VH-VL binders against q0aze0. Designs and how they scored, part 10

Target 1, 268 residues: q0aze0
Amino acid sequence: MKIILVNNRFKENTEKKAQEIAGQLSALNVEVIIDNGLDEPYAGTVDFIMVLGGDGTMLRAARRYGQRAIPVLGVNMGTVGFLSNIEINELAEYLPLILREEYSLEARMMLEVAVFQQQSLLTRVFCLNELLLRSNSPRMLSFALEISGQKLEPYRGDGLIVSTTTGSTAYSLSAGGPIADPQLDAFIVTPVASHIINKRPLVVSPEREISLHLLEEREAIIGIDGQIKMDFGAENRVLIKRAPHPLLMVNLKAKPFFTSIDRSLQRQ

## First folded at step 7 (VH-VL; framework fv_patritumab)

Design B46
Fold by ESMFold2-Fast, scan of step 7:
Structure B46 (fold): chain C 268 residues (1-268), chain A 121 residues (1-121), chain B 113 residues (1-113)
Amino acid sequence: as target 1 above (268 residues)
Amino acid sequence: QVQLQQWGAGLLKPSETLSLTCAVYGGSFSGYYWSWIRQPPGKGLEWIGEIYHSGSTNYNPSLKSRVTISVETSKNQFSLKLSSVTAADTAVYYCAREGFPEWSPYGMDVWGRGTLVTVSS
Amino acid sequence: DIEMTQSPDSLAVSLGERATINCRSSQSVLYSSNNKNYLAWYQQNPGQPPKLLIYWASTRESGVPDRFSGSGSGTDFTLTISSLQAEDVAVYYCQQYYSTPRTFGQGTKVEIK
């Protein structure tokens, strides 16, 4: 068995714990590849991905490995988040179940985001939560939104979010989007500070293709999961569709989504 | 390693349509842009266009009115048609794959052997 | 269109000596978001298709000897062959893949002195 152990060496406690866990797994004759986020993703074949950290580390793991259809387990090491399944001090208890493949998988849709320079593909990335188009200056954006070839009236405002249902509780929620059951597959399209007063969040089929481009030359940014930042100008176009594979999240322990989000909203 | 095999008529008369096919073996056809590039005798390289497995195309504006690239995904093949040929279209024609490691293109990493096309009366 | 210009057109270098080829793009091919230059170098031996040597301006393709290196950013790029071997006699092309259409330099012919 070969496992990728994903951590962020610059976050508190994670590098030391990653080394300890790698040692424990090696003692059980498991081959361990450590991914601390500094280098390119591991290119070889693996059986399992264990993510040590919070939601941010899970989002990075999902972008790097989510399309490989390999089980991914979130192990929380600090601040409680939505994407981890077990706590670090529970790992020893669950490790025998992991090694015997005695767990269920929860499929979470992902976005495929392609950015073009005029007609040339510049980059393609995958993400678990959302794409954010936003202004990178005090100036309002004017941009076009197209859904499966249907051109909507121009948007004017600070930006737009295209979110998965998993991302419904992230930036989309802060911008006024609905809370969605992560088991539902859908895109949520949420305007950010729209100057047009009746622009509402849209919930659309995950089979739809969403296209965005600027109508005026402005300094804008495409944000991916709040972690990747890409410059976006009037010569650019972004194309968003459902990724080929969902992220396969390991479920070892019941984590009640609705009570967790309800409690979180009382704190916000 | 992925291999590209190309074929088509090598001798044409002015005004005819050039037709070349490229087949992909030993690797995935999906997820890549597939290009046609030509090289007239003793000259440099000229990009003709590209196609994605979905059928989406981009063409060199200089050739756009005459060029069509199509894909047959069931056979892992893509084809070039260039209409109204003249002696200026005499060249070696290459098919190639643009490499895409995970998130970004990096150049044309796999090339066919080339097909010499001569346009003469 | 992004125009690619190489210099020199032809270069004669003694075996074991350094060869340097320059490439200039009419506009920047640096993608600021990932800080990578969308610039490749190809080697074409007589009678063969081009072979990718360098991508992202400075990353060597798998299997390409260490004597080949690329440098530069934005609009000015260099391919260096640190110690010319007989097998390196070829025509070299730079190419941008930042924008469509993809464009190539006119080529630089490298010969043994």
Scores: ipSAE 0.501, ipTM 0.774, lowest interface PAE 2.7, mean pLDDT 89

Design B47
Fold by ESMFold2-Fast, scan of step 7:
Structure B47 (fold): chain C 268 residues (1-268), chain A 121 residues (1-121), chain B 113 residues (1-113)
Amino acid sequence: as target 1 above (268 residues)
Amino acid sequence: QVQLQQWGAGLLKPSETLSLTCAVYGGSFSGYYWSWIRQPPGKGLEWIGEIYHSGSTNYNPSLKSRVTISVETSKNQFSLKLSSVTAADTAVYYCAREGWLEWSPYGMDVWGRGTLVTVSS
Amino acid sequence: DIEMTQSPDSLAVSLGERATINCRSSQSVLYSSNNKNYLAWYQQNPGQPPKLLIYWASTRESGVPDRFSGSGSGTDFTLTISSLQAEDVAVYYCQQYYSTPRTFGQGTKVEIK
């Protein structure tokens, strides 16, 4: 068995804990590849991915490995979040189940985001939560939204979010989008501070293609999962569609989504 | 390693349609742009166009009215058709993959062996 | 279209000596978001398809000898062969992949003196 251990090296205690866990796994004849974010993603075949950290570390792991159809387990390091399944102090208890492949998998849709310079593909990334288009200056944006070739009336405002259902509780929620059951596959399209009244969040089929481009030359950025920022100008177009493979999230213990989100909303 | 095998008719008369096919072995067909590039004898390289596994195409504007690139995803193949050929279309035709790394393209990393196409009266 | 221009068209260099080839693009091929130049260098031996040597202007492809290096950013790029070997006799092409159509330089023929 070969496992990738993903950690955040910018957190001192996380790096040390990752080394400890790697040693424990090696003692059980498990080959361990450590991904601390500095190197390129491991290109070889692996059987399992273990993510040590909070939701941010899981989002990075999903972008790097989510399209390989490999089971991914989120192990929480003390930060409350939605994407981890077990706590670090529970790992020893659940490790035998991991090694025997005695767990269920939950498929979570991902976005495929392609940014073009005119017709040339500049970058293609995958993400678990959302794409954000926003202004990078005090001026609001004027932009076009197309859904499966259907041209909507122009948008004018601070930006737009295109989210997965998993991302419905992230930036889309803060911008006024609906809470979605993450077991549903759908795009959630949420305007950010629209100047045009009656621009509402849209929930659309995940089979649709969504495209965005600026109608005026402005400084704008595309944000991916709140972690990657890309320049976006009037000569650019972004195409968003369902990624070919969902992220396969490992379930070792029940984590009720609705009671967790209800508790979080009551605290706000 | 990924290998490209290409084939098609090498001798054409003016006004005929060139047809070449490229098959992908040893790696994923999906997730890459696949290109056709030609090289007239003793001259440089000219990009003809590209296709994604979804069927999305981009063509060189100089050739756009005569070029069609298509995919057969079930066979891991893509094909070039160039209509109304003339002697100026005499060239070695290559299929190639545009490499993908760190969420970005990085150039043509895998090439077919080339097919010489001669257009003569 | 982005036009690619190489210089010189032909270059004769003694074995073990340095060879430099220049490439200029008509507009920038630097993608500021990832700080990568979408510029590649290829080597083509007679009767063979081109072989990728350098990508992102300065990253050497796997298996390419250390004597090959690329430099430059934006619109001006250089391929350097630090110590020319007999097997380096070939035609070299630069190529941009920032926009479509993809465009190549006209090629530089490298010969032994």
Scores: ipSAE 0.382, ipTM 0.728, lowest interface PAE 3.8, mean pLDDT 90

Design B48
Fold by ESMFold2-Fast, scan of step 7:
Structure B48 (fold): chain C 268 residues (1-268), chain A 121 residues (1-121), chain B 113 residues (1-113)
Amino acid sequence: as target 1 above (268 residues)
Amino acid sequence: QVQLQQWGAGLLKPSETLSLTCAVYGGSFSGYYWSWIRQPPGKGLEWIGEIYHSGSTNYNPSLKSRVTISVETSKNQFSLKLSSVTAADTAVYYCAREGYLEWSPYGMDVWGRGTLVTVSS
Amino acid sequence: DIEMTQSPDSLAVSLGERATINCRSSQSVLYSSNNKNYLAWYQQNPGQPPKLLIYWASTRESGVPDRFSGSGSGTDFTLTISSLQAEDVAVYYCQQYYSTPRTFGQGTKVEIK
């Protein structure tokens, strides 16, 4: 059995804990690859991915490995987030179940984001939460949105979010989008500070293709999961689709989505 | 390891249609752009076009009126058709994959062996 | 279209000596968002397909000997072979993948003399 341990070396104590866990797994004849975010993603075949950290570390792991259809377990190191399943102090209890493959999987849709210059692909990334198009200056954007070839009336405002259902509780929520059951597959398209009357969030089929381009010379950026920034100009076009594979999240412990979100909102 | 196997007719007469197929083994067909590139005897490399597993294509403008690239995703294959051939189309034809790593393309990392196509009367 | 120009067209170098090949693009192939140059170098031996040597202008492909190195940014690029070996006799091509159509330099033939 080969396991990737994903950690954030810039978080206090996560590197030490990753090394400790790697040693424990090696003692059980498990081959361990440590991904601390500095090297290229591991290119070989892997049986399981264990993510040590918070939601941010899980988002990074999903972008690097989510398309390989490998089970991914979120192990929280501090505060419980939406993407972790167990806490670090529970790992010893659940490790035998992991090694015997005695767990269930939840499929979470991902986005495929492709940025073009004219017809040339500049970059293609996958993400679990969302793409954010936003102005990088005080000036509002004017941009075109197409959904499966249907051209909508131009948007004017600070930007637009295209989110998965998993991402419904991230930036989309802050911009006025709905809370969505992550068991549903859908795109949530949420305007950011629109100056056009009656621009509402849209919930659309995950089989649709969404494209965006600027209608005016402006400084804009595309943000991916709040972690990656890409320059976006009038010569660029972005195409957003459902990614070929969902993220396969390991479920070892009951974590009811609705009670978790309810508790989170009550604490605000 | 990913390998490309290509085949097709090597001898053509002027006005005929060139047809070549490339099959992908040992790796994923989806998620990559697949290209055709040719090389006339004693000359350099000329990119013909590319196709994505969805069927989206880009063609070299100089060949666009004569070239068609298609995919058969269920068989992990893509094919080139070049119509109305002349002696100027005599070349070795290669299929290739454009690699993708760290969220960016990085050039043609896997190549087929090449097929010599000779156009003569 | 982005035009790629190599210099020299041919180069004769003694075994163990340094070989340098230059490549110029008619416009920048640097993608500012990731700070990567969309420029590759290929080696082609007689009767064989090209082999990728260098990508992103300076990253060496797996299995390529460390005597091969790439440098440059934007529009000006260089492939260096620090100590030429007999098996390095080949034609070398630069290629941009920033825009379609993908374009190659005309090639540089490296020979031993």
Scores: ipSAE 0.254, ipTM 0.652, lowest interface PAE 4.3, mean pLDDT 89

Design B49
Fold by ESMFold2-Fast, scan of step 7:
Structure B49 (fold): chain C 268 residues (1-268), chain A 121 residues (1-121), chain B 113 residues (1-113)
Amino acid sequence: as target 1 above (268 residues)
Amino acid sequence: QVQLQQWGAGLLKPSETLSLTCAVYGGSFSGYYWSWIRQPPGKGLEWIGEIYHSGSTNYNPSLKSRVTISVETSKNQFSLKLSSVTAADTAVYYCAREGILEWSPYGMDVWGRGTLVTVSS
Amino acid sequence: DIEMTQSPDSLAVSLGERATINCRSSQSVLYSSNNKNYLAWYQQNPGQPPKLLIYWASTRESGVPDRFSGSGSGTDFTLTISSLQAEDVAVYYCQQYYSTPRTFGQGTKVEIK
């Protein structure tokens, strides 16, 4: 058995904890690859991915490995997030179930985001939460949105979010989008500070293709899961569609999504 | 390790349609652009076009009116058709994958062995 | 179209000597957001398909000997073979993948003197 341990070396003591867990797994004849985010993603075949950290570390793991159809377990090492399933102090208890493959999987859709220079692919990324198009200056954007070839009336404002249902509780929520059951597959299209009356969030089929381009030359950026930033100009086009594979999240214990989000909203 | 196998008719008469197929083994077909590139005897390389597993295509403008590239995703195959051939279309035809690394393309990392196509009366 | 021009068309170099091939693009192939030049170098031996040597202008493909190096940015690029070996006799091509259509240089034939 081969496992990737994904950690964030910049969090206190997480690198030492990752080494400690790697030693424990090696003692059980498990081959361990440590991914601390500094190197290229491991290119070989693996059986399981264990993410040590918070939601941010999980988002990075999803971008790097989510398309390989490999089970991914979120192990929380601090404040509980939405993407972890067990706590670090529970790992020893659940490890025998992991090694025997005695767990269920929950599929979470991902976005495929492709940025083009005219018709040439510049970069393709995958993400679990969302793409954000926003202005990088005080001037508002004017941009075109197409959904499966249907051209909507132009947008004017600070930007737009295209989110998965998993991402419904991230930036989309802050911009006025709905809270979605993450077991549903859908795109949520949420405008950011639109100056056009009645631009509402849209919930659309995950089989739709969404494209965006600027109608005027402006300083804009594309943000991916709040972690990647790309310049976006009038000669660029972005195409967003459902990624070929969902992220396969490991369930070792019940995690109540609705009560967790309810507490989070009251905590504010 | 990813391998490309290509096949098709090697001898054509002027005005006929060239048809070549490329099959992908040992790796994922989805998530990559797959290209056709040709090389006339003793000359350089000319890019014909590319296709994504969804069927989305980009063609060399000089060949666009005569070229069709298509996918058979269930078989991990893509195919080239070039209509109204002339002697100028005599070339070795290669299929190739454009690699993706660090979220970005990095060049043609896997190539088929090539198919010599001769157009003669 | 981005036009790719190589120089020289042919190059004769003694074994163990340095070989240098230049490539110029008609417009920049540097993507500012990731600071990568969308330029590759290929080696083609007679009767074989091209083989990727260098990508993003300066990154060596796995398995390529360290005598091969790429340099340059924007519009001007160089492939260097620091100490020519007999097996390096081939035609070399630069290629941009910043825009469609993908375009290649005309090729540089490297021969032993």
Scores: ipSAE 0.334, ipTM 0.649, lowest interface PAE 3.1, mean pLDDT 89

Design B50
Fold by ESMFold2-Fast, scan of step 7:
Structure B50 (fold): chain C 268 residues (1-268), chain A 121 residues (1-121), chain B 113 residues (1-113)
Amino acid sequence: as target 1 above (268 residues)
Amino acid sequence: QVQLQQWGAGLLKPSETLSLTCAVYGGSFSGYYWSWIRQPPGKGLEWIGEIYHSGSTNYNPSLKSRVTISVETSKNQFSLKLSSVTAADTAVYYCARQGFLEWSPYGMDVWGRGTLVTVSS
Amino acid sequence: DIEMTQSPDSLAVSLGERATINCRSSQSVLYSSNNKNYLAWYQQNPGQPPKLLIYWASTRESGVPDRFSGSGSGTDFTLTISSLQAEDVAVYYCQQYYSTPRTFGQGTKVEIK
């Protein structure tokens, strides 16, 4: 059995705990690869991914490894996040179940984002939450949205979010998008401060292709999961599809999504 | 080892709904997509759709307005419904397991026997 | 949708001779991040369901004889049977699993000459 431990090197407590867990796993004849986020992703075949940290660490793990269709377990170290399943102090209790593969998996869709400059592919990246197109200046954007070859009327405003259902509670929520059951597969397309009164969030089939480009030269950026930023101009086009593989999240412990999100929203 | 057993009505009239069920024996239902594929007599293979044990589905766009795939996890079963059938839907229908774990075969490695569905007026 | 095209539609080969089947995808099925081609090959005997032969373009499924091999990358793929046996008479299909909808080639019928 081979496991990747993903952690944040700049959190000393997380680094120490990763080393302790690696030692425990090695004692059980499990090969451990530690990924602190600084080096290239491990290229070999592995059986399981354990993410030590908060939601940000999980989003990074999803970008690095989510397309490999390997079980991924979120282990929280203190502050409860939405993408973790168990707490670090519960790991010893659940470890036998992990090693016997006695757990269920939740499939979470991911986005495939391809950014072009003119006719050339600049980058292809995967993400768990969303792509954000936004203005990088006080000026509104004018941009075109196309859904599976269907050209919508032009958008005018600060931007647009294309989100997974998992991302429905992230930036899309702040922009007025719906809360979606993360077990459903759908794109949620949410306008950001649209000047056009009746531009509403759209919920569309994950089999569709979504493309975006600017209709006027403006300073804009593309944001991925709030962690990657890229300049976006009128010569650029972005194509968004459902990623080939979902992130496979390990479920060892029941997590009540709707009561958790309801509680979170009432406190804001 | 792992076996897929499928059943359902094989004779239909135009406008009726096709209903087929596939049961998984001898292996885990989790960690795989469970697929439906059809093959008209003397023709090639057409993928209809797939479902994960959680209920997440992907459908062939050409069929998606008529297709529903569902799971009954307590029984390790998944089912296909195809509405408004026509003679063009006459085919052998297969259920299959599609691997998507990195360490397993990444293809449809286990298949049901097939069910011949004939749509005839 | 990714379209899969096979050539030839049919092929007659003598026992013990090499059989070669080609498959072309309308767009690349190579995922640059893991450097894997999302392509499989299947064998179908009359009256039976398809059987997986090759996945990841070149990885042989467990129990499949060494005479079967897959090669190619990106958009152009080949299935080779190095020494045709009588039991290899079948229809062969390529399939991409890079994206949905999953798509198959039209099939290549292999017959004894």
Scores: ipSAE 0.000, ipTM 0.392, lowest interface PAE 18.0, mean pLDDT 85

Design B51
Fold by ESMFold2-Fast, scan of step 7:
Structure B51 (fold): chain C 268 residues (1-268), chain A 121 residues (1-121), chain B 113 residues (1-113)
Amino acid sequence: as target 1 above (268 residues)
Amino acid sequence: QVQLQQWGAGLLKPSETLSLTCAVYGGSFSGYYWSWIRQPPGKGLEWIGEIYHSGSTNYNPSLKSRVTISVETSKNQFSLKLSSVTAADTAVYYCAREGFLEWTPYGMDVWGRGTLVTVSS
Amino acid sequence: DIEMTQSPDSLAVSLGERATINCRSSQSVLYSSNNKNYLAWYQQNPGQPPKLLIYWASTRESGVPDRFSGSGSGTDFTLTISSLQAEDVAVYYCQQYYSTPRTFGQGTKVEIK
């Protein structure tokens, strides 16, 4: 059995714990590859991915490995989040189940994001939560949105979010988007501070292709899962599609989405 | 590991249509742009166009009115048609893959052996 | 279109000496978001297809000897062969893949003096 341990290089406690866990797994004849974010993703075949950290670490793991159809387990290291399944102090209890493959999987859709320079592909990335298009200056953006070749009336505002259902509780929520069941496959298209009255969030089929481009030369950026930033200008176009494979999240312990989100919203 | 095999008619008369095919072996056809590039005898390289496995194409503007690139995904093949040929189209024609690594393209990493196309009366 | 210009058109270098080829693009091929230059260098021997040597302006392709190096950013690029070997006699091309159409330099022929 070969396992990738994903941790955050900037959190010394998580790196130390990853080394400790790697030693324990090696003693059980499990081959361990540590991914601390410094190098490119491990290219070999792998049976399981264990993510040590919070939601941010899980988002990075999803971008690197989510398209390989390999089970991914989130192990929380302190800060409570939505993407982890068990706590670090529970790992010893659940490790035998992991090694015997006695767990269920939840499929979570992902986005495929391709950025073009005058029809030339510059980059193609995958993400679990969302793409954010926003202004990088005090000026409002004017941009075109096309859904499966259908050209909508121009948007004017601070930007736009294209989100998965998993991402419905991230930036899309802050911008006024709906909370969606993460087991549904859909794109949520949420305007950011639109100048046009009644530009509402859209919920569209995951089979749709969404494209964006600027109508005026402006300084803009594209954000991916709140972790990657890309410059976006009038010569650029972005194409957003459903990724070929969902992220396969390991479920060892029931974590009820609706009661968790309800409690979170009442606290705030 | 990945190998490109190309074939097609090498001798043409002016006004005819050039047809070449490239087949991909030993690797994934999906997820890459596949290109055609030509080289007239004793001259440099000229990019003709590219195709993605979905069928999306980009063409060199100087050739766009005469060129069509198509894909047969089930066979891992892509093909070039160039209409209304003249002596200026005499060249070695290459198919190639544009490599993709770390979320980005990185140049033509795999090339076919080339097909010499001669256009003469 | 992005125009690629190489200099010189031909270069004669003694065995073991340094060879330097320059390439200029009419527009920047640097993608600021990933800090990569979308520029490649190819080696072509007579009767053979081009072979990728360098990509992202300075990254050496697997199997390419370390005497080959690439440098530069934006619009001005250089391919250096630190100690010319007999097998390095070839035509060298730079190419941008920042925009379509993909464009190549006119080529630089490297010969032994």
Scores: ipSAE 0.617, ipTM 0.845, lowest interface PAE 2.1, mean pLDDT 90

Design B52
Fold by ESMFold2-Fast, scan of step 7:
Structure B52 (fold): chain C 268 residues (1-268), chain A 121 residues (1-121), chain B 113 residues (1-113)
Amino acid sequence: as target 1 above (268 residues)
Amino acid sequence: QVQLQQWGAGLLKPSETLSLTCAVYGGSFSGYYWSWIRQPPGKGLEWIGEIYHSGSTNYNPSLKSRVTISVETSKNQFSLKLSSVTAADTAVYYCAREGFLEWAPYGMDVWGRGTLVTVSS
Amino acid sequence: DIEMTQSPDSLAVSLGERATINCRSSQSVLYSSNNKNYLAWYQQNPGQPPKLLIYWASTRESGVPDRFSGSGSGTDFTLTISSLQAEDVAVYYCQQYYSTPRTFGQGTKVEIK
C-alpha cells in the first residue's frame, strides 16, 4: 500500500504531526509519500491520499490529485471545517479500517476551468469550490456570460461566482447564493454586487458549459478556491465545465451537513 | 510511456489531398492538444494546427483554407487532411502532443517519428 | 502572429567549450498569473523528430543533461550548453506556445570546431 500524506509546509505543528504519522504508517509496512505543497505533485500511482489540516489543505489536495480517482480522506487538525471527516486524535481508531479498505466513498463534483487568450489555452485548473471573477480595482466590470451557447444580457457589477454544490457554503454564500446539498451535482452562478436589476443566482445542470469574457478593458482577477489568483483581461475568455472525475471523499463516520451549517450560521 | 504511431500516403501528385493519421498508445488521449507540424527537407519547423479530444481545432492561418484536422476519440486517433498540394508541401510531417503540467502547457513533449510526403509530377 | 528570431544561424564550438543560442519573440510570452514564460527549446538530430529540452524558458525536461540550461524572460531568451559534447551536434529550435499559431525560430545549427 502506498499513501500520499498531504500537509501544509508553513504550519510547523502540522509538519511535525505528518512526520509522526508517516513513521507510524511505515512501521505498518505502508509506503508514504509526503506532499507539503512546495514540490510538484507526486507523479506515481498511489492507493490512498490522507490530508492533514483544514479545508484549505483539502482544496489543494483536490486540485492536485482529485482527477486521479483515488480515495481522499480529510483529517482535521484543530480548525473546524466542512471537508474533513475525522479528527487527528481519532486516526489511530480508524487506521485499521483504512488499511482494510473498509470505508465508503462520497463523490463530489469538481470544476474544470480553462483560460484562453484568443484561441490559445493559457491554463487549465480543476477546483472543488468555485471560480470567482472579480474586479481588482474600485471600477465595476462589464462582462458577458454564456451558458451552453446561450448569450445572457451583459452583466455589470463587481463580478461573478461559478460554484460547485460543495462550494455553496464558501464565497457563493457570502454573495447571496443558496446553500446546496453537496450530494447534488449542479453549478451555482452567483452575481457579486450586480448593478443590473433582477440578476439572481442561477442553479444549472452540471452538463452545462459556462463561458465568461470582459466587454471592457478592466483590471480583473479570476480566483480559484480562494487560493489561485489569475489576471483576466479583455483579451481572455474562461470556459467552465464539470471536471471528468469527481473527488472521491472517504467516509469513515457520519458527518451531518445540515445541522453543521445551521449551527455555523447561528454563531456568525 | 506514451507513444505516437503515424501513417499515410507518402507520394502525391500536385492537386491531390494529403491524408495522414496519428494513433496514441500508452497514455490518455483526453485532456491534451494534439498537433501536426511539418519540416521541408533542410528547413525549419512549421506548425500546421492542433485538435482537442472534443474536436475543437486551431489552424495556422497560412494553411487554414486547405487544412482539416479531425479526431476519432473512440480509437485515440487524429488525422490531417491537406488539400490542393503542390511541390511546396513536400516535407516530413510530425504528429505531437503538447504537454500539460502544473495547470499550464509546456511544449511538445511527445512526437511521432515523422512521415515523409513527397509531391512530384 | 508571434515571430521567433534565433541567432546565430550556425555556431561552431570546440569540445568542452560553452555554446550560447539566442531567441527573441516579437511580443512577450510571459503569462503573469503563473509567472511562466511559454517558451520551449528543442534539439533535433539528423533524421529524427525534435526532442524537448527546456520548457517554461528555464525548466529542464526529465532526462536532459544538466549542461543544458535556459534563461531569459518576456521577449529575450538564451539556451546555454556549458560544456559541448560530441552528441550535442544538432539543430536547436526555440518555440512559443503563448498564442496560436504556435511558432518556431528558424533554427541554429551547432557543429564541432
Scores: ipSAE 0.438, ipTM 0.754, lowest interface PAE 3.5, mean pLDDT 89

